# Designs tried in a protein design chat: VH-VL binders against p39960r1967to2165. Part 11

Target 1, 199 residues: p39960r1967to2165
Amino acid sequence: VPLEDVCERENTLIPTIVVKLLEEIELRGLDEVGLYRIPGSIGSINALKNAFDEEGATDNSFTLEDDRWFEVNAIAGCFKMYLRELPDSLFSHAMVNDFTDLAIKYKAHAMVNEEYKRMMNELLQKLPTCYYQTLKRIVFHLNKVHQHVVNNKMDASNLAIVFSMSFINQEDLANSMGSRLGAVQTILQDFIKNPNDYF

## First folded at step 22 (VH-VL)

Design DD4
Fold by ESMFold2, fold request of step 25:
Structure DD4 (fold): chain C 199 residues (1-199), chain A 121 residues (1-121), chain B 105 residues (1-105)
Amino acid sequence: as target 1 above (199 residues)
Amino acid sequence: EVQLVQSGAEVKKPGATVKISCKVSGYSFTNYWIHWVQQAPGKGLEWMGWIDPSDSYTYYNQKFKDKATITADKSTDTAYMELSSLRSEDTAVYFCARLPYSDFWNYFDYWGQGTLVTVSS
Amino acid sequence: DIQMTQSPSSVSASVGDRVTITCRASQDIRNYLAWYQQKPGKAPKLLIYDASNLQSGVPSRFSGSGSGTDFTLTISSLQPEDFATYYCQQYDSYTFGGGTKVEIK
């Protein structure tokens, strides 16, 4: 299901499943060693996704306060699975080259940091509202994960690496010399370290 | 052009140690995890573990955790796998492989040519 | 631990034949499955990712289908260069199927 369709159907700016999963990780998962880099079991993740689809669709009071969901990495995995299965990536197919071209120019020293941040903010404002708000929620979440690096061992660089495919389609990766993946990772690392500069 | 070039074949006696190298080129070494896969003669493929070269974080298949040690050298863009206490059943071709992007739930888009390790008395 | 059961273990076929290879997972793995071709003395070559997507440069006679627990690789019209061993691989713990050797009859 497209992100915009979910947000319209729910009358929300961010999909409810994203909010609930991120809130639970923020509540009890921020100190998990290797968070977002160590896999949860796909069986547990499937069970959680099915529970959202079945119980969440028929019971507005659905919650993750349940012994079935004790495994933090299953909750984190469910979130990443949700992003992976979206029809379009978070920078969108329409805009991914605009984002990555800007970062490539900055890395090549073709612009000053102030100009890079200004132009990046202009691109972010062109995203549909639900993409922008979902991205913002994710970036502030990952900033919180980064702040717990002493315990979880996941700094902004590690997080940028393991979340990069949420922002670029497989087709765009196949047509690049790897420079677009590296550009996405550079963008995400800066977002995670300095979220208030962009959001 | 992405390439993973492995060290040459090795013949070892039981109890010995071997260290296989996997030198990469054509991409940023620290942006992609490196995996290792075993193929015993006449057998299928078996995953052994991976390393994130950016911080040397390593994750192992439980079967190989006491047999294999995976490392990376960022200065030479080279990953290594050391096999200890070799036995005849460790005779196999060992491959390094790369993901299309660094995350779990993945497949291998580039492979090294393989390194035959033969353990014989 | 997710088991992958691949069948048949071998098949004898002629050029032009349709060849079908099946992998079965012990639990639901969604579409998180890839197919590889391996010729003797060489590394595996990726054919199909995400169950049904052709890798760039792979001939269109190769196709993949299935989701959940049952997956199929099809070669619609076997060519001389297709005599090889084929493997499926699930993404969660990187378990490979046992392989299917496609031989000339």
Scores: ipSAE 0.667, ipTM 0.861, lowest interface PAE 1.7, mean pLDDT 90
Fold by ESMFold2 at other seeds, look of step 23:
Structure DD4 (fold): chain C 199 residues (1-199), chain A 121 residues (1-121), chain B 105 residues (1-105)
Amino acid sequence: as target 1 above (199 residues)
Amino acid sequence: EVQLVQSGAEVKKPGATVKISCKVSGYSFTNYWIHWVQQAPGKGLEWMGWIDPSDSYTYYNQKFKDKATITADKSTDTAYMELSSLRSEDTAVYFCARLPYSDFWNYFDYWGQGTLVTVSS
Amino acid sequence: DIQMTQSPSSVSASVGDRVTITCRASQDIRNYLAWYQQKPGKAPKLLIYDASNLQSGVPSRFSGSGSGTDFTLTISSLQPEDFATYYCQQYDSYTFGGGTKVEIK
């Protein structure tokens, strides 16, 4: 299901599943060693996604405050599975190359940092509202994970690597030998370290 | 061109140690995890573990945690796997392999040519 | 851990034959499955990822289908270069199927 369709169906700016999963990880998962790099069990992840599909759609009070959801890496895995199964990049299909082309120019030293940030902010403002708000929520979440690095061993660089696939078209990965993947990692690392520069 | 080139075949006695190298080229070494896979004679493939070369974080199949030590050298773009206390059942071809992107829930798009380790009395 | 049951263990076939290979997972793995081809003395080669997506450069006579627990690799018209061993692999814990050797009849 497209991100915009979920937000329209729920009358929300950010998919409810995203908000609930990120809140729970922020509550009890920020110190988990290898968070987002170590998989949870796929059985637990499937059970959690099924619960959202069945209970979350019919119960406004649905929460992850439940003994079934004790495994932090299953909650993190459910979030990553949700992102993986979106049909579109979080930069949107239409704009993903605009974002990555800008970062490629910056990495090639073709512009100063202040110009890069200005142009990146212009691109962010062109995103549809649901994409922008979801991206913002994710970036501030990953900033919190980054701040817990000593315990969780996941700094901004590590996080940029393991989330990069959510921000690229699959076709570009296969065709470019990772040049756009490296660009996404540069963008995400900067967003995670300096979220207030962009959001 | 993405390439993973492994060290040559080894013949070892029981109890010995072997260190297999996997040198990469054609991509940024630190941006991609490296996995190791065992293939025993006449048997299928068995996953052993991976390393994130950016910070040397490793994750092992518990079956191999006491057998294998995976390391990486960023200065030479080379991953290593050391096998200790070799036994005859460790006789196998060992492959290094790369993911298309660094994350769990993945498949292997590039493989090394394999390194045969033979353990015999 | 997830067990992968691959069938058949071998098949004898002629050039032009349709060949079907199956993998069954012990639990729901969604579409998190890949298929590989391996020729003697060589590394495995990726054919299909995410159950049904053809890897770049792989001939269109290869196709994959299935989701959840039951998956199929199909070679629509076997060619001489297709005689090899084929493996499925699930992504969660990287368990491989036992392999299917496709031989000349």
Scores: ipSAE 0.734, ipTM 0.879, lowest interface PAE 1.4, mean pLDDT 90
Fold by ESMFold2 at other seeds, last read:
Structure DD4 (fold): chain C 199 residues (1-199), chain A 121 residues (1-121), chain B 105 residues (1-105)
Amino acid sequence: as target 1 above (199 residues)
Amino acid sequence: EVQLVQSGAEVKKPGATVKISCKVSGYSFTNYWIHWVQQAPGKGLEWMGWIDPSDSYTYYNQKFKDKATITADKSTDTAYMELSSLRSEDTAVYFCARLPYSDFWNYFDYWGQGTLVTVSS
Amino acid sequence: DIQMTQSPSSVSASVGDRVTITCRASQDIRNYLAWYQQKPGKAPKLLIYDASNLQSGVPSRFSGSGSGTDFTLTISSLQPEDFATYYCQQYDSYTFGGGTKVEIK
C-alpha cells in the first residue's frame, strides 16, 4: 500500500503502525545493542505484522503491551519490514534523484555546507505532507537512537547505512558502484545528527 | 566493476590457523557488509557470518562462532576470515560475498572466487 | 531456525526440457528467498532475488515464483550452459537448500 493511501485511509499525517512501533522502541529499546543492525526472530516479526493487519486495522486501541512483543529486535524488525514492503522510496520515486544528485555534489566538494542545507530544505518543502511528516518522525527517532550510541553501538553513520535501502528506487540497486546508495547514506547521516537543521 | 578477490589455496596441518583475505574493488568498502560462506567437498553452501567494515561489527552463525574470526581493514579494502584449530572437517572452499545493500534479510549479488583450504590429517 | 527443503536432489534432462525445482521453508519467510546457479569450481551466481525478481544479465528462461513457504525455480527451455547445481537461500538466517543437480540425460 502507498504511504499516501495509508495516511488518507487513517486520516493521519503518519501511518499509525509507524507511530506505535517507534514509540515502543523509544520506550524500552534505545539501549539495545545493535538496534536495527541485529535481526529479530522472523517468526515474532511476522506475528506482530499480522496482528497489526488483523487487529490494528479495526481496533484503534491495539497496543504493544503484550508478552508476545517482548523482543525489542522483533519490534525494530517489524518497522524495517514495513518500510521494506512500501512500494515507494521515502523520498518518493519522483524525487529520489533530486535528493541524491544534491548529495553527490556535496560529497564531491562542489558545494559548501550552508548551500547544501539551503537546497536540501528546498527539496524537503516539495515533499507531499505525509512523506515529509513520516520522514521527520523517523529522523527524530533515529536521532534518539544515535544519542544512545554508548549503549546501543549504533551511531548516525551506522543507522544511515542500514536504513538507506528505504530511500532509493529499486532500479538504483543495479548500480554496482552504489553511488545513489552512498548519497542516501550521506543525507541520512546529516539528518540524524542535525535534525533541527532540516525539520 | 565490482570485484571480490580472495587469497590463494592453502594446505594446512591439523591444529594450524589460516587467514583468508577478500580484497574488494569497484565500490566503497565501508558501505557494504561482507559475508562468508563455507562449501565442504561435494556439499552445499553454509553461511558463516558477516562484518560491517565501517566499524568492524561482526555477526556469526553460532556453528562457526568458536572456529572463525572475521575482521576488516579499511586502509586496504580487505576483509579477512581466520580459521583456528584446524581439523580435517574444516577442509572446504570458503567464499566471501557482498550484499546489494547493507541490512539483514538479504541475498548475495557478488561473490569472491573462493579459497580452498585443505587440512591434511 | 528456518529449515529449507529443496527437491529434487537431482534431475536428468535434455536440452529444451522444462525444469522445475522447489524449495519449502519450515516457516513463513514472505518473499525473502533467492536462487543461485553454481558450476563446478565456480562461485554461486545469483539468478533470482525476492522470490521472483530476475537478476540483471540472467536469461529470461529463468523464472521464480512463490511466497510464504513454497517456492519454485523454473527453467523454461534448458540450454547446454544450464547444466549446474541450483540452490535456494532464505534471507533470515541465510540457510541454503540442499541443492539440485541438473544433469544431461
Scores: ipSAE 0.743, ipTM 0.886, lowest interface PAE 1.4, mean pLDDT 90
Fold by ESMFold2, last read:
Formats: C-alpha cells, structure tokens, sequence
Structure DD4 (fold): chain C 199 residues (1-199), chain A 121 residues (1-121), chain B 105 residues (1-105)
C-alpha cells in the first residue's frame, strides 16, 4: 500500500510499524555488527511482519519486548522489508527526480554548498507531510546508527548505500551507469551525517 | 556499458593458491557490491560471498570462509578472489556478479564471463 | 537454511512448445526469487526478478509467477535460442535451484 494511504488509515504522520521497529533497534540494536547490511533470517522476519499484520500497528498490547523477537537483524530486516514492499520512493514518485537532479548538479560542481542546502531544504518542504515525517524519523535513526560505527561498522556512507533503493524508482535501477543511484547515496550520506541541516 | 571482465583460466596443482580478478567498468565501482559464485563441473551454482568495495567489508558463505578471500582495489576498479590450499574438488568455473543495488535480498543483473580453475595432479 | 527444489531436472521439447519449470522453497520467501538462463560455457543471464518482473531486453515469451513457496517460469512458445539450463535463485541466502535443462526433442 502507498505510504500516504497507511498514514491516512492509521491517522498518523509515520506508519506505526516503522516507529515500533526503529524504537526497538534504538533500544537494543545500535551496536549490532553489520546492522542493515547483514540480513536476519527471512523466517523470523516473516513471523514478525505477520505479527504486525495480525495484531495491527495500533494495538497497545503488541510489543517487541518478547523472546520471539530477540534477533536484532530480524527487526532490522522487517523494517527493510516494509520499505522494499512500498510501491514508490520515499522521496515520492513525483519528486524523486527533483532530488536526484539537484544532487547530480552539485556533484558536477555547478553550485556551491550553501545553495545546494537551500534548494534541498526547499524540496523537502514540498514533500507531503507523511513522506517528510517518515523520512525525518528514518534519517535521525540512521544518524544514531552512524554514531555507533565503532561497534556496528556502519558509517553514513555504508548506510546510504544499503538504503538507496528505497529512494529511487525501479526504472532508474535499470540504468546501467547508476548515476541516479549515486545521487541518492550522496543525498542520504549528507542527511545522515548532518540531519539538523535539513530536518 | 557495464562490464565485469575476469582473468583467464588457470591450471593448478593441489595445495596451490589462485587469485582471480574481476575488473569492472561502466559504473561507479564503490556504489555496488560484488558477489562470487562457484559452478563445479556438471553442477549448479553456489554462492560464495560478497564484498562492499567502498570499505572492503566482506561477507562469506560459511562453507567458503576458510577457502576464499575476497578483496577489492578501488584504484583499479577490480575485485579479487583468492582460493587457497586448492584441492581437486575446487575445480570449477568461478563468476563475479553485480547486484542492481547494494543490499541483501537481491539478484544478479550483470555477470563476469567466468574463470575456469582446474586443479589436477 | 532455505532449500530450493527445482523440477523437472530436464525436459525434452520442440520449438513452439509451452515449457513450465517449477521451484519450491522450503519456507515462505515472499516474491524474493529470480530466474536465470545459462548456455554452455556462458554466464547466467537474468530473466525474471521479484518472481514475476521481466528483466529489460528479455523476450515477452518468458514469464514468471508465484509467491511464498511455489514459483513457476513459463516459456510460452519455445524458440531455438531457448535451449539452455534454467535456474531459480532465492534472495535470502542466494541458494540456487538444481537447474532444469531444456533440450531439443
């Protein structure tokens, strides 16, 4: 289902499944070696995803504080599975090229850093509310993961790489040179390192 | 055009070491993981491991972790796989392959041409 | 520990035939499955990703279906260039099926 439809159905700014999964990772998973780069078992991830689907994200009796969910990489995998199965980019389908064109221009040295940040902030302000708030939650989460790089071995560059596909459309993945993928990685790396410059 | 070009066939004796190269072109080397896949004669395909060239982080299939060493050289856009203590059962074609994006739960959109390693007395 | 059971191991067919190849996973892998074609002495070639999506440049006579544990590759009208070995691959631990050799009858 589209992100906007989930937020409307739940009457939330961020999908409840995203909030619950990220909170648990922040509680006990930030030091996991290879977090977001090493998968949990798909059986455990399916079980967790099914538990969310059956009990609903709004049921206060559902908790991740349960021996079934001990595997941090299963919780991280469930989050990435959720993002992978969204029908469009977290930059929204309508705006993904606006974001990537700006980053391509910046990488080509066609603008100064201050102008890039100003224009990037203008684009962020145009996102629908649920896209902006979900993106913000994710970026601050990944900043926390980045801060634990000594233990988890996942710096902002590594994280930008493994989350890039959630920020482009599928047609751009077929582009053999991957210039838009590289642009997304540049954007995400900057967001993760400097979230207060944007959010 | 995206290309993965592997080094040529090798004939080795038991106990030797071989290092296979996989030189990439047509894309940014550090933006994509490189995987390695074994195909023994008359057998199917078996995944061996991958490398993230951006920081040389390496992840192995447990079966191959003490047989294979995967490395990358960013200055030449080349990934390598070294096979040590070769035995006759290591005789196979070895492929490098690229993902469409660097993440787990993935498939291989570009492959090297394969490198035959033959281990015989 | 996901096992992939691919069947049949071989099939003998004529040009123009409809050919169906099946992969079964030992547990639910959602749509996380790809299909490859491999000719002798060549690297595998991606045909289908995410169970049913046709890779760019692959003829439309190839199609994939299924999700969960049961997956099918179909060649609607076999052409001479389609005689090859076909593999499925699950994404979680990159396990390949045992292969299906499609031979001329």
Amino acid sequence: as target 1 above (199 residues)
Amino acid sequence: EVQLVQSGAEVKKPGATVKISCKVSGYSFTNYWIHWVQQAPGKGLEWMGWIDPSDSYTYYNQKFKDKATITADKSTDTAYMELSSLRSEDTAVYFCARLPYSDFWNYFDYWGQGTLVTVSS
Amino acid sequence: DIQMTQSPSSVSASVGDRVTITCRASQDIRNYLAWYQQKPGKAPKLLIYDASNLQSGVPSRFSGSGSGTDFTLTISSLQPEDFATYYCQQYDSYTFGGGTKVEIK
Scores: ipSAE 0.708, ipTM 0.873, lowest interface PAE 1.5, mean pLDDT 90

Design DD4
Fold by ESMFold2 at other seeds, fold request of step 25:
Structure DD4 (fold): chain C 199 residues (1-199), chain A 121 residues (1-121), chain B 105 residues (1-105)
Amino acid sequence: as target 1 above (199 residues)
Amino acid sequence: EVQLVQSGAEVKKPGATVKISCKVSGYSFTNYWIHWVQQAPGKGLEWMGWIDPSDSYTYYNQKFKDKATITADKSTDTAYMELSSLRSEDTAVYFCARLPYSDFWNYFDYWGQGTLVTVSS
Amino acid sequence: DIQMTQSPSSVSASVGDRVTITCRASQDIRNYLAWYQQKPGKAPKLLIYDASNLQSGVPSRFSGSGSGTDFTLTISSLQPEDFATYYCQQYDSYTFGGGTKVEIK
């Protein structure tokens, strides 16, 4: 389901599934070694995803406080599965190239950091509201994960690497040189380290 | 052009150690995980483990955890796999492979040419 | 681990034939499956990812279908360069199917 359609149907700025999964990870998962880099079992993740699709859609009291959802990596995996199965980049299909072209130019030393941040903020202001608010929620979440790096071994650079797929168009995945993936990693690392500069 | 170039074939006696190299080019080494895959003679493919070259974090198939040690050298853009206490059952072609992006639930878009390790008495 | 059952183990076929290869997973793996071609003495080559997406540079005569537990690779009109062994691979624990050798009839 498109992100905009979910937010419209729920009358929310951020999909409910995203909020509930991230809240649970923030509650009990921030110290998990290899969080977001080590997989949970696909069987547990499928079960959780199906529970959201069936119970979460018809039961306002649906929660993750259930013995079925004990494994932190299953909750983290469900979040990544949700992002993987979105039909669109979190930068939106229309704007992915605007974001990545800016970061490529910055990586090539063609602009100073202050100008890069200014132009990045201008791009963020152009995102549709649900993309902006969902991105903001994710970035502040990953900043919290980064703050726990001593225990979880996942700093901003590690997190930028394992989330970069969610911010790219499929055509750029076929570009095996990975220039746009590297650009996304640069953007995400800066967002995760310095979220208040952007949000 | 993305390339994964492996070291040449090795012939070893039981009990020896071998270290296979996988040098990459055409992309940023630290942005992509490197996996290793075994193929015994006339057999199918079996996954062994991966390394994140950015911080050298490794993850192993339990079957190979006591057999293989995967490392990376960022200064030479080279991943390594060391096989210890070689037995005749370790005779195989060993491949390094790259993911299209660094995450779990994935497939291999580029492969090294393979390194034959032969262990014989 | 998720078991992958690939069939048939071999196919004898002629140039121009339609060839169908199947893989069955022991549990629901969504569309998290890839197909590879391997020629003797060579590394595997990616053909299909995410069950049905054709890898760049792979001829359009190759196609993949299926989701959940049942998956199919189809070669619509076999060419001389297609005589090889084909493997499926599931993404969760990287288990490969046993392989299907496509040989000249």
Scores: ipSAE 0.728, ipTM 0.877, lowest interface PAE 1.4, mean pLDDT 90
Fold by ESMFold2 at other seeds, fold request of step 25:
Structure DD4 (fold): chain C 199 residues (1-199), chain A 121 residues (1-121), chain B 105 residues (1-105)
Amino acid sequence: as target 1 above (199 residues)
Amino acid sequence: EVQLVQSGAEVKKPGATVKISCKVSGYSFTNYWIHWVQQAPGKGLEWMGWIDPSDSYTYYNQKFKDKATITADKSTDTAYMELSSLRSEDTAVYFCARLPYSDFWNYFDYWGQGTLVTVSS
Amino acid sequence: DIQMTQSPSSVSASVGDRVTITCRASQDIRNYLAWYQQKPGKAPKLLIYDASNLQSGVPSRFSGSGSGTDFTLTISSLQPEDFATYYCQQYDSYTFGGGTKVEIK
């Protein structure tokens, strides 16, 4: 399901599943070693995803505090499974090349940081509201994870690497030898380290 | 373009150690995890583990945790796998492989040519 | 680990035949499955990813289908270069199926 369709159906700016999963990770998961880099059990992840699809749609009492969901890496895995199954990049299909072209130019030292940041902010403001708000929520979450790097071993660069799939067109994933992927990683690393510069 | 070039075949006696190299080119070494896969003669493929070259974080298949040591050298864009206390059962072709992006739940889009390790007394 | 049961272990076929190979996972793995071709003395070559997506440069006679626990690789019209061993691979713990050797009849 497209991100915009989920937000429309729920009458929300950010998908409910994203908010609940990130809140729980922020509550009890920020110190988990290898968070977002070590998989949880796919059985637990499937069960949690199915519970959201069945119970979360019809039961406001649904909560992640349930003993069924004790495994932090299953909660993190469910979040990454949700992102993986979205049909579009979180930069949107229409705009992903605008973001990555800007970062490629910056990496080539053809642009100073002040101009890069200004132009990146202009691109962010062009995103549809649900894309922008969901991206903002994710970036501030990952900034919190980054701040716990001493315990979880996941700094901004590690996080940028393991989330880059969600910010690239599938055709570029298969055909690019890494230039667009490296551009996404540069963008995400800067967002995660300096979220207030952009959001 | 993207290449993973492995070191040549090795013949070892039981109890020896071997170190296999996997030199990459055509992409940024630290942005992609490197996996290792064993194929014993006449057998299927078995995953051994991976390394994140950016910080040398490793994750092993439990079966191989006491047999294999995976390392990376960022200065030469080379990953290594060392096999210790070799036994005849360790005779296999060993492959390094790359993911299309560095994350769990993945497949291998590029492979090294394989390194045959023969353990014979 | 998720067990992968691949069938058949071998198939004897002629050029032009339709060949089907199946993999069954012990748990629901969604579409997290790839198919590889391997010729003797060579590395595996990716054919299909995410159960049904054809890798760039792979001939259209190869197709994949399935989700959940049951997956199929189909070669619609076997060519001489298709005599090889085929493996499925699940993404969760990187377990490969036992392989299917496609041989000339």
Scores: ipSAE 0.694, ipTM 0.871, lowest interface PAE 1.6, mean pLDDT 90
Fold by ESMFold2 at other seeds, fold request of step 25:
Structure DD4 (fold): chain C 199 residues (1-199), chain A 121 residues (1-121), chain B 105 residues (1-105)
Amino acid sequence: as target 1 above (199 residues)
Amino acid sequence: EVQLVQSGAEVKKPGATVKISCKVSGYSFTNYWIHWVQQAPGKGLEWMGWIDPSDSYTYYNQKFKDKATITADKSTDTAYMELSSLRSEDTAVYFCARLPYSDFWNYFDYWGQGTLVTVSS
Amino acid sequence: DIQMTQSPSSVSASVGDRVTITCRASQDIRNYLAWYQQKPGKAPKLLIYDASNLQSGVPSRFSGSGSGTDFTLTISSLQPEDFATYYCQQYDSYTFGGGTKVEIK
């Protein structure tokens, strides 16, 4: 299901599943060692996804206050599985080259940081509202995870690496010589460290 | 262009230690996790663990947690696996392998050539 | 831990034959499965990822299908270079199937 269709169907700016999963991780998971880098069990993740599809579809107030969902890494895994299964990545197929070309130029020292941030903000403003709002929610969440690095061992660089495929799809990865993956990681690291510069 | 080149075959006595190297080229070492896989003679493949070379974070198959130590050296673009307290059943070919991107739920698109470790009984 | 049951353990076939190999996972692994080819003394070579996606440079006679618990690798017209051992591998805990040796009949 496309992100825009979910937000339209739910009459929300951000998919309910994303909000609920991130809220729970922020409540009790920010200090989990290896958060987003160590998998939860796929059985638990499948069960949680199925519960959202069945219970969450009939009740937008669906909650994770349930002994079934005690494992933080299963909640984190469910979130990453949701992003992986979206038909389009968070930069969208239509715009991923615009984002990554800008970052490649910046990495090559072909522009100064102030110009890069201005142009990146212009690109972000072209995203559909639900993409922008979902991205904003994720980036501020990852900034909170980064702030807990002493306990969870996941700084902005680590997070940028393990979330990079949420922003570039496998078609674009296969068409690149690896440079676009590195560009996404550069963008994400900066977003996570400096979210207020962009959102 | 992407290459994973492993150290040569080793013959060891029981109780010894061996350290296998996996030197990478053709890509940025710190952007990709390195996995290790065992293949005992006449047997299938068994996953051992991985390392994130950017910060040396490791994750092990529980079976190998007390047998294997995985490390990385960013200055030489080389991952290592050390096997301790070798026994004859540790005789196997050991492979390093790379993911197409660094995350869980992933497959191995590039492999090292393998390193045969023989433990004389 | 996820068990992968691969069958058959061996296949005797002729050049031009259609060969099918199956893997069954002990629980739902979605499409998180790869297929590898391995020749003696060599490293495994990736053929199929995410159950059905053909790796770049792999001949189109190879195809993969399935999701959930049941997966199939198909070689539509066996070539001389295809005599090898084939492995499936699930990505949650990286368990491999036991292998299928494809031999000359």
Scores: ipSAE 0.675, ipTM 0.854, lowest interface PAE 1.6, mean pLDDT 89
Fold by ESMFold2, fold request of step 25:
Structure DD4 (fold): chain C 199 residues (1-199), chain A 121 residues (1-121), chain B 105 residues (1-105)
Amino acid sequence: as target 1 above (199 residues)
Amino acid sequence: EVQLVQSGAEVKKPGATVKISCKVSGYSFTNYWIHWVQQAPGKGLEWMGWIDPSDSYTYYNQKFKDKATITADKSTDTAYMELSSLRSEDTAVYFCARLPYSDFWNYFDYWGQGTLVTVSS
Amino acid sequence: DIQMTQSPSSVSASVGDRVTITCRASQDIRNYLAWYQQKPGKAPKLLIYDASNLQSGVPSRFSGSGSGTDFTLTISSLQPEDFATYYCQQYDSYTFGGGTKVEIK
C-alpha cells in the first residue's frame, strides 16, 4: 500500500505500524548489539507483520507488549521489511533525483556545506506531509540509535548504509551506476548526526 | 567498473594457514559489505560470513566461525579471509562477493574470480 | 535455517528447448530469492533478483516467477551459451539450492 493511502485511511501523519515499531525499539532495543545490521528470524518477522495486518486493522489497542514479540531484531526487521515493501521509496519517486543530485554535487566539491544545507531544506519542504513527517520520525529515531553506539555498535555511518535502500528503488540505483547509493548514504548520515539542521 | 580481484591459487599442507585477499575497485569500499562463499569440489555454494569495511564489524555462519577470520584494510580497499588449521576437506574455491546495497535479505551482484585453495599432504 | 530444495539436479536439453528449474524453500521467504548462472571455472553470475526481476544485461529468454515457498526459473528458448549450472539463493541466511546442471542432449 502507498504511504499516502495508509496515512489517509488511518487519518494520521505517520503510519501507525511505523510509530508502534519505533516506540518499542526505543523502549527496549536501543542497546541491542548490531541493531538494524543483524537479522531477526524471517519467521518471527512474518508473524509480526501478519499480526499488524490482521489485529492492527481491527483493534486500535493493538500493542507489541506480548511474549510473541520478545525478539528485538524481529521488531527491527519488521520495520525494515515494511519500508522495503512500500511501493515508493521515502524520498518519493518524484523527488529522489532532486535529493541525490544535491548530494552528488556536494560530494564532488561543487557546492559548499552551507549552500547544501539550504538547498536540502528547500527540498524537504516540498515533500508531501506524510513523507516529511514519516522521514522526520525515522531520522530522530536513528539519531537515538546513534546516541547508543557505545553499546549497540551502530553509528550514523552504519545506519546510513543499512537504511539506504529505503530511500531509492532498484531501478534508480541500476541507472545511476552506483553514484546515487553513495549520495543517499551521505544525506542519511548527515540527517542522523544533525537532525535539528533539517527537521 | 566494479571489480573484485582475488589473490592467486594456494597449495597448503594440513595444519597450515592461508590468507586470501579481495581487492575492490570502481566503488567506495566502505559503503558496501563484502561476503565470502565456499564452493567445495563437486558441491554447491555455501555462505561463510561478511564484513562491514567501514568499522570492520563481522558476522559469521556458525559453521565457519572457528575456521575463518574476515578482515578489511580501508587504506588498500582490500578484504581478507584467513583460514586456519587447514584440512583436506577445506579444499575449495573461495569467492568474495558484493551486495547491490549493504543490508540483510540480499543477493550478490558482483563476485571475485575465486581463489582455489588446495590442501594436500 | 531455511533449506532450499532445487530440482531437477540435471537436465539434458537441445538448443531451442524450454527449460524449467524449481526451488522450494522450507518456509515463507516472500520474494527474497535470486537465481545465478555458473559456467565451469567461473564465478556465479546474477540472472534474477527478487524472484522475478531480470538483472541488467541478462537476455529476456530468462524469467523468474513464484513467491512464498515455490519459485521457478525458465529459459524460454535454450541457446548454446546457456549450458551451465544454475543456483537459487534465499536472502535470509544466504542458503543456495543444490544446483541444476543444464547439459547438451
Scores: ipSAE 0.659, ipTM 0.856, lowest interface PAE 1.8, mean pLDDT 90

